# VH-VL binders against Rho GTPase-activating protein gacX (gacX), part 17

Target 1, 188 residues: Rho GTPase-activating protein gacX (gacX), of Dictyostelium discoideum (Social amoeba) (q54j98r51to238)
Amino acid sequence: STVEEVNIPLFLHNGFKYIIQHGLGIEGIFRIAGTKDKVKQLQMQLDKGENIDYDASKVDPVDLADLMKIYFRELPDCLLQSDQYDHFISLLTLDRLGQIQKLRELVSSLRPENREMLKQLIWFLGRIAVNSTTNKMSEENLGLVWGPNLLWKGGKAVSTTDMMELMAGAGKIKLIVTLLIEEQEHVF
Key: E = the ipSAE of ESMFold2; O = the ipSAE of OpenDDE; V2 = 0.75 times the mean of E and O plus 0.25 times the DockQ between their complexes.

## First folded at step 6 (VH-VL; framework fv_zigakibart)

Design e1 (from a19 with heavy chain D31S; at its last look DockQ between E and O 0.53; V2 from the best seeds 0.70)
Fold by OpenDDE, look of step 6:
Structure e1 (fold): chain C 188 residues (1-188), chain A 120 residues (1-120), chain B 107 residues (1-107)
Amino acid sequence: as target 1 above (188 residues)
Amino acid sequence: QVQLVQSGAEVKKPGASVKVSCKASGYTFTSYYMHWVRQAPGQGLEWMGWIDPSDSYTYYNEKFKGKATMTSDTSASTAYMELSSLRSDDTAVYYCARVYDSWEGYFDYWGQGTTVTVSS
Amino acid sequence: DIVMTQSPSTLSASVGDRVTITCKASQSISSYVAWYQQKPGKAPKLLISDASSLESGVPSRFSGSGSGTEFTLTISSLQPDDFATYFCQQYNSYPWTFGQGTKLEIK
């Protein structure tokens, strides 16, 4: 793929395009598991710093979707930054307009690299949601699936010993990410 | 402790429908996927599909599309599976089984099973 | 669909014996295999996940090995409580599929 100047990891940039082209109509994309050994192989390539040629390799969009979730989940810190967790949760007490304003403030306060990555991801998820009649992935479904991969409290989610606490916050995180997707034009 | 308790045995005639329940306890019901697996008499196990109780999203084995309908009630911590247009070859023990998430693919806890017998 | 061919279908053994059950996948599935024990009239019980990870509470005499297309469940020293039917399962790709089962009987 010919990529000019991108501000996010190349595999995400190319991956977003690839899924939009080949996976937009796949029912349950991001919801159903891909072929695990293939996903693992892709992850290994990514970890080695290799470029993945999705077209040449005929990568399954479902596998790529899993790879993307894994990527964000395995970041040293969550994309929305764990130190901002309480601020994000607090917006749920506001009305819709207040929530949008608060999200705008919080997003603008993220590290530049995180903000850019978030913007691109949310844009991409919005594109997926537009085709929800076919792929059955609404903004809410995507919020549910992606929420835990984008925001967690107390450091890296995989290192959290209290799984019950994580689960308790899942519903709130879902709402936040859903709102980001729905109101992205007013947040970014 | 985690428990999955299923409804009792059912005897139905061909063409009828049956709804099996699976009540979960000892864990957060909406935090795990609920799968269904059947076992015909003297046969192996067959995976039917799963439901995410958190939003009732379902994914079916193609073989059971149109045959099985999975639902859940979070207030009751109960998963349901309805079988329609029953045939003799639908006779089997049906199990609900818990899976942690979509990446984990093994069943750590099982219901006791529900025997569904279809006979004229 | 991935076919899991389990062998043997029936195995007769004595207490104290070392027994091995094999499961062959129709294609490579890495290590995404689980093993279950089922006794008559009971639900399957998870023994091993990820081909070799022993579940909590399962006796150490049980072990799993293999990767790719061939997997084995081994009981190092058969105990009276181990006579049951055993199943392998792959969860590499949908639809998830099981082996036909191996009935372990007393010789």
Scores: ipSAE 0.829, ipTM 0.910, lowest interface PAE 0.5, mean pLDDT 94
Fold by ESMFold2, look of step 6:
Structure e1 (fold): chain C 188 residues (1-188), chain A 120 residues (1-120), chain B 107 residues (1-107)
Amino acid sequence: as target 1 above (188 residues)
Amino acid sequence: QVQLVQSGAEVKKPGASVKVSCKASGYTFTSYYMHWVRQAPGQGLEWMGWIDPSDSYTYYNEKFKGKATMTSDTSASTAYMELSSLRSDDTAVYYCARVYDSWEGYFDYWGQGTTVTVSS
Amino acid sequence: DIVMTQSPSTLSASVGDRVTITCKASQSISSYVAWYQQKPGKAPKLLISDASSLESGVPSRFSGSGSGTEFTLTISSLQPDDFATYFCQQYNSYPWTFGQGTKLEIK
């Protein structure tokens, strides 16, 4: 439906709604793994352009959570834009207030479509984190799981030094995504 | 670069407990799950579950609930697995393992294994 | 739980032989299978992931194939270092499970 369409993919829009409706109480959502062949089947439906009716298909919210992560991981360039990697990482050298201010600058400089998708995703992750007493997924847990799906450094990581740098970066990316969720009212 | 070094072999009597350690180095300990895998003598491998060191959240294979308790000490970059009320069929080699990608379920980083022997 | 059944349980072979080990899953698991080599007293060593993707540093004489419910590990020309026990593992769904192993012995 054209009337229901938003500026993010329909499967994400409907997926956020579905998980808010059925998945906020699921312990470990986004942290526990789904069933990989079922996730692959859902992905193939999307690749064919098929609409997925999550309720009619009785989709497991854990599988949908994995599908969402894979969608972002497979984008041609990461949502936070790989050419901004060093700028995002460098904000961690600042104190908390400076981090928030720098993060707002970096988010404002993203392509408009990426910024809007990020805003809706971070809002959605905030809904999960508010329910962390039940689902055990705090902002930090979500930052850890989502970090690798949202930001990576472009280029060729073939040297031993480059691989070590990639491994060390995972902890830093976690902190950046955690900050996005925690401070979204000041960033967006 | 990545290394997982486990504590030494243990010999215990039935009814005792044992705590196996796995010290990690070469990566940010709290950014990846630590898995445990058991191998009884002459048997295949059994996945036991994982711990998220960032908040100590655990996920157990149902088979090992009540037998195993996984913990971690982030200041020491060390994961632990404790076996309680030991029986002879708990005799096995216990491995810690880390997955390269936290979503993937195959293991390319293993500790050397800790042999736990339970005998009277 | 998904049961992974390996065949044969033991296999006797000579250096230079071509060897095939089969792993059958109790339900379809797409390509989410890994293969490991284990020598006595050592941790398992990853050989193959995603049914056919050779791990870095593993000799090209090792190969994997299969999809759905049946998977094979092939060693094209056995070397002395290849006498070991081999395991398949599914990582399609929790609990992750391993085959019972195939012991590859020297004739």
Scores: ipSAE 0.671, ipTM 0.848, lowest interface PAE 1.2, mean pLDDT 89
ESMFold2 (binder alone), look of step 6: mean pLDDT 92; pTM 0.939

Design e2 (from a19 with heavy chain D31S V99G E104D G105A; at its last look DockQ between E and O 0.79; V2 from the best seeds 0.73)
Fold by ESMFold2, look of step 7:
Structure e2 (fold): chain C 188 residues (1-188), chain A 120 residues (1-120), chain B 107 residues (1-107)
Amino acid sequence: as target 1 above (188 residues)
Amino acid sequence: QVQLVQSGAEVKKPGASVKVSCKASGYTFTSYYMHWVRQAPGQGLEWMGWIDPSDSYTYYNEKFKGKATMTSDTSASTAYMELSSLRSDDTAVYYCARGYDSWDAYFDYWGQGTTVTVSS
Amino acid sequence: DIVMTQSPSTLSASVGDRVTITCKASQSISSYVAWYQQKPGKAPKLLISDASSLESGVPSRFSGSGSGTEFTLTISSLQPDDFATYFCQQYNSYPWTFGQGTKLEIK
């Protein structure tokens, strides 16, 4: 059988598996805060380069969910690439079919490592969303929570106009991430 | 300046319902969570849950699931909490309180409180 | 649920005194503690977040410290306006819980 290279961090790969196994039924996963001292401990382990055996440590999936969000927030540049912010936002001016086609184009133009990480993350979020009747995390709820962790505008907001555009953009980012989850079969 | 103004005191009989309002001003209503906290007479404070007004998502303390229902009206910058099937031990002062999000869940501004009395 | 136990339950003191109120958590909660002041018939008022971060507009005579399971609120020189009930609150893990309160009375 063909051996496929893992091209995302092992903690994230194993984390997705762990949450799929234990966390799909947890109300508000990714939206409710985990136990903060436990999240801090996990982050310190990750920062030291230590492996985390989630099953052996009985890690709370909500704590791991927070660790994942922290990881994405702390990337040097956002996963969707801040220089693409205006391109992503502008796709919302198109009809649904155009939005899907433009999304596929934008995703295809991402750096390969970012594209692969995004693909796995969005697939994983789709697994959460199909259980939304139990966990109360629909595609739109996940879009709200994940939007700020995946896309932000490059550069500083140096004018009043820039700050107003950034504030108005949060709702648009939610819609873009929602669309990624809803239409992933056509985007990736 | 931030203000949270709650509806007035209510006297109810067991089995009734009550809906408390909390009108926010002086900030962007949808940028902060609204929490509800109760204080029974002569006792401490109990956190009941929060609502995110931006999408009306709610999360409840297990103790109050089925008892409390939180809603919001963004056009009126108002959060609501309804208590159902009132019992005498629901007698308390109910506060709305602003928190930044689910992580920073300390409460920087509070409403004046609404006294709900359940008797008879 | 994490139980927050305050001591003392009642404290009598004079203007100018240094007072310390302790809050002990039933489990480690790192530094995720807030302190509130409540006067009779009024809503609580936030004094301190993150165990030691003073809220804007709160007098500098208030300070907080602690980590893990034990936290303190200190008033370095008690003023007449400081006689109230004080609560700690943890926000380390759901559900958020408050201490039972410490009533600070004029001696």
Scores: ipSAE 0.571, ipTM 0.816, lowest interface PAE 1.9, mean pLDDT 90
Fold by OpenDDE, look of step 7:
Order: structure tokens, then sequence, then C-alpha cells
Structure e2 (fold): chain C 188 residues (1-188), chain A 120 residues (1-120), chain B 107 residues (1-107)
């Protein structure tokens, strides 16, 4: 028997599969809050290094979705790397083709582990967006939700940054993540 | 200071529609969710749903799906709630209320309320 | 839906009294509870969030406690301005729900 090589944290790998299987049709996935105490319980398990038994625990995909956002938000540094923030923002001054090319360059320059996680996450979000007619989560909507969790300038995105600072870049970050989802075949 | 100012009282016949407005000031309109809460006479409070003014995404309490429609106008910093096919049991005070997001889902500022009376 | 059972429905007390209002959830909701004060003809006012976090500008005589399924709002010494209706609210899971209220009136 061949063991599948997992190049991202097992939680994310299994979580993506679980949501694709059980959560694609859920309205507001990643947009609405799950059961908060359940999400916190899952987070505690993750923090303890425990494996989540999705089937045995009957995990709600919405709760898992929240857990994923929390995971990326609470990374020591944002997935897109805070030192690359200005480079990502600068691509918004380019035309569409230039943006794609710049994204390709920036993504390729990320740390290997970040690039792989990003690749898998963006693929996963693309799958979610395919069902936007049902789940109301378009590429743009996913960009809005995930943007602040993937890119920030210094510090942590939500807990340590002023609201005005967060909002100032929110629209730009949304566009970047939306573009990543829409053009993932040309970026990765 | 943060203020939410709602439109005036409405009296409607059964089957009619009504649209209540909530004008926000004193904060960035698109940085907070706007919720709607209903209170029937002498009754408790019922959460109806929320709208994110930044992209007009809405989420409704299942009980009010098909009854309430939330919209917003960022240029006017105003949220709207439309109630359709009004019945007598829709008689209530309707409040707009500010919330941070889906997680911190308590309401720190409220409109003064709009009384909607449905009677034949 | 999570049912928030608030008690008592009506409470008569005097100025200076210590009063406690209880809210019981039909299932565990951790600490995701808010308390509101509402006076006749007025909108609710947020007093406490996260079960025990006092909002800015709220007098220190107000306090909240509890976790899991049982929560309490306490007023250590009633003032004339405190006679009103109080509501608890859970925001642990959709749909967010309120207690039916406790009317605090003058004895």
Amino acid sequence: as target 1 above (188 residues)
Amino acid sequence: QVQLVQSGAEVKKPGASVKVSCKASGYTFTSYYMHWVRQAPGQGLEWMGWIDPSDSYTYYNEKFKGKATMTSDTSASTAYMELSSLRSDDTAVYYCARGYDSWDAYFDYWGQGTTVTVSS
Amino acid sequence: DIVMTQSPSTLSASVGDRVTITCKASQSISSYVAWYQQKPGKAPKLLISDASSLESGVPSRFSGSGSGTEFTLTISSLQPDDFATYFCQQYNSYPWTFGQGTKLEIK
C-alpha cells in the first residue's frame, strides 16, 4: 500500500476533503459563524496536536470552516508573508496580464511550505466558488472573507491591528485573493 | 458619536409591504454588520438577520426568509429592511442594530426603533 | 434553536437592593451571552458581553457571571435609573436568541 504524501498540515488536508464532501452546498460557508463553543473545542484539540475525527465527532463543515480561518489568522506570520505585503499591493496598479505575471513571481518566491499551503487553499476555495449558485460564495466573496486571514502588514491581522488599518487595506487584499482564486491555473 | 436613526412609524393593511430605513453615522458604515431585530408588543426580541454593507451579503433567520429583505446603500450610509405580505402578526417594533461580525454577535448600538402596525 | 429561559419574569425591588436575574440556555453556549437593558419606548442598551465583560459607560454596580448553561446579571445596589426590562441573548449559534425578559419594577 502506498501512503499518500501530504505536503500540508494533516488538519487542512483532511479538512479540505471533508468540506468538499459535506459542505459545498452550505449557504454562507466561511461567511457565517458556526457553533462557537464547538469551534473553540476543535481549536483546542488542534492546539494539543490531536487529530480531529470528523466522522465520529460529526463535525459541522461550518465549524470546520471557521477553524480553518482561525488557523491561518493565528499563524506567526500571514500565509502570503507580511514582508511581501507591499509587493502584493503594488500589483493592483498593473493590468490583468501584468497582475497574473506578478502574482506568479510573488507566489514562486514564497517559502516552499507557504507556497504549497497557498496552492492547496486556493484550489480548495476554487472548488467552493464553483458552487456559488448554491452556497453564495463567489470568488470575490471568498476573497473578501479570506483576504484578512492571508495577508497583513506586520503584527497579527485582527487582534493587534487598528480597525482603520485593517479596513484601509481590506479592499485591496480582497482583490488580490480574488485574483488568486480566479487565475490559479495561471499563477501556480 | 455612533448613531442609528430609523424612519418613522408605519401603518399598513394586510398584504401590503413596508420598507424601513436606518441611517448610520459616527462610524465607518462598511466596517460593521447591520442587524435587524423585531419586538412584538409586550414580547421579547427576535433576531431577523444581518447584512454586511461592504458587499451587501445577507444572512437571514430562517423564520424571516421570504418575509424580510435587507439592503444597504453605502453612499447614504443607510440600511433598509423591507417586509412583504404583511400580516397582523407582523405588527412590531423593528430595530436596526450594529454588530461587529458573525462571531462577536452582540449589538452595541441600536436605532430608536420603527413601529409597524398591520391592521385591516 | 437554543432557548434562553429567563427568570424571574417580573421582579419587584427597592432602591439599594441587590438583585439577580438568571438566564438558562437549553444547551451549552460557553460564555457567548450578552445582557441588555430596555426602558419603555426605548431601544435596548448593551450592558454586558461575553457573559461578564462590562461595556464602557455602564455603572460598575452591574455585573455578569456564568458559563455553559446558566448565566446571571447582578445589580449590587439598585438605583432609580435601573428600573427597566432586562434581556439576555446568546450568540453561540444561529439563530441568535433572546430571553423573554425580566421586568424590574419598584416595590
Scores: ipSAE 0.834, ipTM 0.916, lowest interface PAE 0.6, mean pLDDT 94
ESMFold2, look of step 6: ipSAE 0.562; ipTM 0.805
ESMFold2 (binder alone), look of step 6: mean pLDDT 94; pTM 0.956
OpenDDE, look of step 6: ipSAE 0.812; ipTM 0.911
ESMFold2 (binder alone), look of step 7: mean pLDDT 94; pTM 0.954

Design e3 (from a19 with heavy chain D31G Y100S; at its last look DockQ between E and O 0.60; V2 from the best seeds 0.00; counts 0 for: pae E 2.3 > 2)
Fold by ESMFold2, look of step 6:
Structure e3 (fold): chain C 188 residues (1-188), chain A 120 residues (1-120), chain B 107 residues (1-107)
Amino acid sequence: as target 1 above (188 residues)
Amino acid sequence: QVQLVQSGAEVKKPGASVKVSCKASGYTFTGYYMHWVRQAPGQGLEWMGWIDPSDSYTYYNEKFKGKATMTSDTSASTAYMELSSLRSDDTAVYYCARVSDSWEGYFDYWGQGTTVTVSS
Amino acid sequence: DIVMTQSPSTLSASVGDRVTITCKASQSISSYVAWYQQKPGKAPKLLISDASSLESGVPSRFSGSGSGTEFTLTISSLQPDDFATYFCQQYNSYPWTFGQGTKLEIK
């Protein structure tokens, strides 16, 4: 029915709204762990296609934050598209202006549904970051906790080289997500 | 290979402070929280909280707020835990620990433990 | 805080015995329980996570079961290396808490 229902899953749209209303002041949101059995129950509702009324169910914003990260982590392919991994990592060799331009190009080349979901997620993370005085979640902190949920190298790492490459890339992914949040006005 | 090596045993008088170190190797230090767990003599284990080494943000078990102060030195890949205003009931072995995955809550990476003894 | 209560506090057994250690949570915690073995002067060693998932390198004589509030660690045929203290831990919610321990002694 709505543009939001067409563009991103309803649970994310309503979840962003709920956290903006109730969670912007929560110290360590997205960094502090939720209650695992409650997050599992929410995930089961999502998997069944059930609508979640966050206000009626009195959902803890910290539990919802964990659910969101789990959703992205469990996608068949990462949101930033695993075949683009090397392209994203390579932008870090450029100066800041080049990084922004390359990032705009990479984001524009994503599948449309991924690009729209990324845009709304990054906007939402920006809302959290501007309140970092209260919630202690800067762009860099959000980049750290969200990086592994948004970008990984394709295929499973089954060799020593693949595992070493994955470990070496984790800090770089943090920087890319941080840049997305900081420069979203110029990227999207 | 993940390895956590802690500082040696300490004997302190009541009212003093102690700072235990935990040097990490075999992984990206800033990519994982460092947890601390204590074990009083002949007793079970108590989770004390964690530090995020990337920005030194800490989360404490309420029981240890004001008693424990967790810090880290990223350049040395070392976490620290300081206990202040020591009392005899602070006598324990203190472990640093890490989970296998950042989303887990159980520990398969442990330091060897640091015995802190508080005696008059 | 979720209280984890182990029973028995001590257990005497012989090599070859089947032994069972029980851990009860003060509220439902789904399957978010781990089990540890600890020998004197050593850090705890993880045996089982998620109530029943055996950690890599742990002998198959160890097994775990349970969900909700009651959890069990079983050693099917006790070996000399198994005489130690065993702890359960919940990681469902902060603060994470441990059982008080079960000391397994030679009979």
Scores: ipSAE 0.528, ipTM 0.807, lowest interface PAE 2.3, mean pLDDT 89
Fold by OpenDDE, look of step 6:
Structure e3 (fold): chain C 188 residues (1-188), chain A 120 residues (1-120), chain B 107 residues (1-107)
Amino acid sequence: as target 1 above (188 residues)
Amino acid sequence: QVQLVQSGAEVKKPGASVKVSCKASGYTFTGYYMHWVRQAPGQGLEWMGWIDPSDSYTYYNEKFKGKATMTSDTSASTAYMELSSLRSDDTAVYYCARVSDSWEGYFDYWGQGTTVTVSS
Amino acid sequence: DIVMTQSPSTLSASVGDRVTITCKASQSISSYVAWYQQKPGKAPKLLISDASSLESGVPSRFSGSGSGTEFTLTISSLQPDDFATYFCQQYNSYPWTFGQGTKLEIK
């Protein structure tokens, strides 16, 4: 894909590709911590608006995975939009078909840039999950790991949320993100 | 208050197995990774690995793969460490320790330790 | 694996003394170092995180400094309660590793 065709941040686009090429078989990717100073260095480059050449830099896919999680966690608002939190949670009371329909509605109602990022991210996570026999990252596992980074209650990042409330909702958020990954072909 | 209470001292023969428990209280058990650290007599501390109690995902130090098995029971807020095929060099104090979050790597709370002695 | 070389192995000092313990990493680990205090028969106690962040409840006489490969724990004025073994730990990368420890004993 050309840069003109990329509708998400370039580092994510390139990062997804890089991890797919080099990280699909890594056990615990997105689950195990990367090298912290390297992750921080990548983050700093990103914050400076620099382009990261993952191949030339021989970036560890695990480090890149951490960077991705950090990116979404540190967004001004969660990717799934905190003002939609209750609507997402409410879908858990529906049956499977109803959940899919509700997700379609909610996803369609997201801001265009959020919807596109979500679509690409969920596609990427789906690709990771396909290799779960090797990397041990199932849809559910990815839902658990990514849930808190994609949806939280309130207008601020997770760090501003009460820990107990966050934990109480963690299970529900996991289910939502898991469902997004599993049913992405019917949601997007 | 956060507390980690471990099971009592164990004496085992070579080849045997031992399972150490770590009961957590004072916080949401599934909200924090539980780590295990070993300390052989007169030696330093060795990180063994961690378990995420929320789904029992584990990550081991390569040195302890095949030796240690970490499990957890959320209903009991208890983490377990099983050591198999015990040898004399497995003699050590074993600690469970909590890490504050996934990005941090320091242990803010520790169990009191469990002494495992392996002798013929 | 990252090796944390701690020095000295043993340190004799008196109450009121200023003491310094050093930990050297085999490679750069930024500031991802923790310091622990351990007394005989007890679990380690966290003193410092991120090389210089003093843990809540730890006396201000304890301080940590350093970045990259060299780190230092300093006790500005030793108190009787400070005689123990101290450990550094890196958590920059797996596997997390500890220094071999410094036993601080009374002179």
Scores: ipSAE 0.861, ipTM 0.926, lowest interface PAE 0.5, mean pLDDT 94
ESMFold2 (binder alone), look of step 6: mean pLDDT 93; pTM 0.948

Design e4 (from a19 with heavy chain D31S Y59R; at its last look DockQ between E and O 0.50; V2 from the best seeds 0.60)
Fold by ESMFold2, look of step 6:
Structure e4 (fold): chain C 188 residues (1-188), chain A 120 residues (1-120), chain B 107 residues (1-107)
Amino acid sequence: as target 1 above (188 residues)
Amino acid sequence: QVQLVQSGAEVKKPGASVKVSCKASGYTFTSYYMHWVRQAPGQGLEWMGWIDPSDSYTRYNEKFKGKATMTSDTSASTAYMELSSLRSDDTAVYYCARVYDSWEGYFDYWGQGTTVTVSS
Amino acid sequence: DIVMTQSPSTLSASVGDRVTITCKASQSISSYVAWYQQKPGKAPKLLISDASSLESGVPSRFSGSGSGTEFTLTISSLQPDDFATYFCQQYNSYPWTFGQGTKLEIK
């Protein structure tokens, strides 16, 4: 019921705040690429357990956006849990109401850590989508960009077969993430 | 499996325009950006920009803003690049290309190229 | 824009030779370099990404190395099929830029 502990990494929590403060108006945020060597430097700081003060370091929100995607892409297992891949994809065969109901069930079955992180991420992506007139990032655009970082079969793709399967499913995963953002009030 | 098939060679006079097509197959067209790359005769390669086919959002290399216009037709799984007010230095081979994955910026699939020749 | 400078511009070699092509970036780009092979009338073919990662189906005689500002492509024992033009490309920051190319010719 009442939870006093932080359930997501501090760099994400502070990163969401930073992008809400500085990045909501950036055209193509999450869609345009950041400067990769700067993103790598931030990643190395994070990997060493260092705190990142985004304001003091004047971090480019586009670079932070890429860092966030990399964090999820490099998890040992994807946030939506790879053993649930077929269940997520199968919900697309249902009508809209059935999709929402099944999505709520699948989200509720995630490990609590993953469910909380997903809830906060989806809330954050919703904040970006509300500003899509300015930043050009609709729920569907965010679904496209975030899909591959949130759901895949098995571990991280390291083979030609894994890459081919990822590419074949990208359009379906986009729809699932889009639905999460659009219907979050009914899912979480 | 993945194929990018471009329209045929074009010979144009200065001042004309040309529209190059790139038809994609073997993957979900709207799930990947389409990039365009230019190669002038005997020269290296130049990245021109990309289009997101899902909503036609574009990002151009500044060098090509105003010269190139990228569009797409999702129902035909086809990307287009139009060059306006052609000059002789627009003579080049124009490639469409796809990025390996959304984070990376290197190209794993290329169209066969479309030669555009602009001559007096 | 990040300038990628290749050397040499032309390289003559014989089948069986070891060949090294260098690409220098005008600023640090970490490891965000790809290498391509291009034969006349053909599209470029990706050989290496992330400075040193071989693409699937690329022969093991190809290798890449480097970080920061200097990168190399090495072919350990040239084969007849390897005579082509080679390009490096940085994808560290927009705009993506390519080296001017190195034409590898049979001696």
Scores: ipSAE 0.617, ipTM 0.835, lowest interface PAE 1.5, mean pLDDT 89
Fold by OpenDDE, look of step 6:
Structure e4 (fold): chain C 188 residues (1-188), chain A 120 residues (1-120), chain B 107 residues (1-107)
Amino acid sequence: as target 1 above (188 residues)
Amino acid sequence: QVQLVQSGAEVKKPGASVKVSCKASGYTFTSYYMHWVRQAPGQGLEWMGWIDPSDSYTRYNEKFKGKATMTSDTSASTAYMELSSLRSDDTAVYYCARVYDSWEGYFDYWGQGTTVTVSS
Amino acid sequence: DIVMTQSPSTLSASVGDRVTITCKASQSISSYVAWYQQKPGKAPKLLISDASSLESGVPSRFSGSGSGTEFTLTISSLQPDDFATYFCQQYNSYPWTFGQGTKLEIK
């Protein structure tokens, strides 16, 4: 298939489309775990720089969903940039309008590659949430699941020794990502 | 340290319902999934499902859909499992068990178990 | 569902013996296997995760190995405290399933 040049990793671009086509109605998408050995196999392919043909391989959308979460979690730095953590958290003290304005400012200040990836991801999550009546994945559910994978403090989350601190911030991060999904038209 | 303390043994008649509790302590209750596993007398272990206490999202083994209902109370750091329309073959020890997330997949801490006996 | 076939169902051994318990999966599950020890009237205790990762506080005489469809739990030198029932569990895919158990009893 002819793939247009995109500003995000190809597997995400194609993966978003694939899940929308085949996984939009799956209850608990991103919430339930897929087949782990298959997810690991997909990850290995990506690590080798290989392209994944989702259709030819009949990839399970649930497995792909797990792969996406893993991808963002394993980035050298979180997508929302760990040095911006306190700024994101601070927006929670604002009213709704203020939060939107602050998010717009923070998002615009991200590195261009992170901003573009975030825009596409949030768009995709919005599409998932539209079908929440069927798939049971509301904006809040998606915020809960994706929050820890997109924003953490003090470097890479997996290397953080203070798990209690990470857990304490989980609720706040959930709110931030939920707001991003809900208000994406006003933020981006 | 992490502790899961379950409610006491129950004796019920067929057709009745029973609600088992699992009180968690020593960790952030909403940061871990709570699973339920049963063990019939002299039998192996059977996975029933899990609940995410952070938003009460649940996933059930298909075998227990309609039989088991999992809930949680974050203010009490307690998970609950209700069994309805009890039958003799529901007689078992029921365990709550903690799992870090949906990817880890193993149970690091267990409750002491609750014996549910269904008899006429 | 993935079936975990555990063998033997019962194993008689003496203190100091080397014992091995096997678990076979009905399909490949990579290394996503856990082993538990259960004593009468008690909840299972996690011994090993990811087929070979020994949990904190578990004696080094316990070890796990295997990948794909065949997995083993080994106790290098059986101690009196080790007489119990052991279970394997897969968490490669839902529903998570357990082996039927191996009762390790004193000879």
Scores: ipSAE 0.651, ipTM 0.865, lowest interface PAE 0.8, mean pLDDT 93
ESMFold2 (binder alone), look of step 6: mean pLDDT 92; pTM 0.939

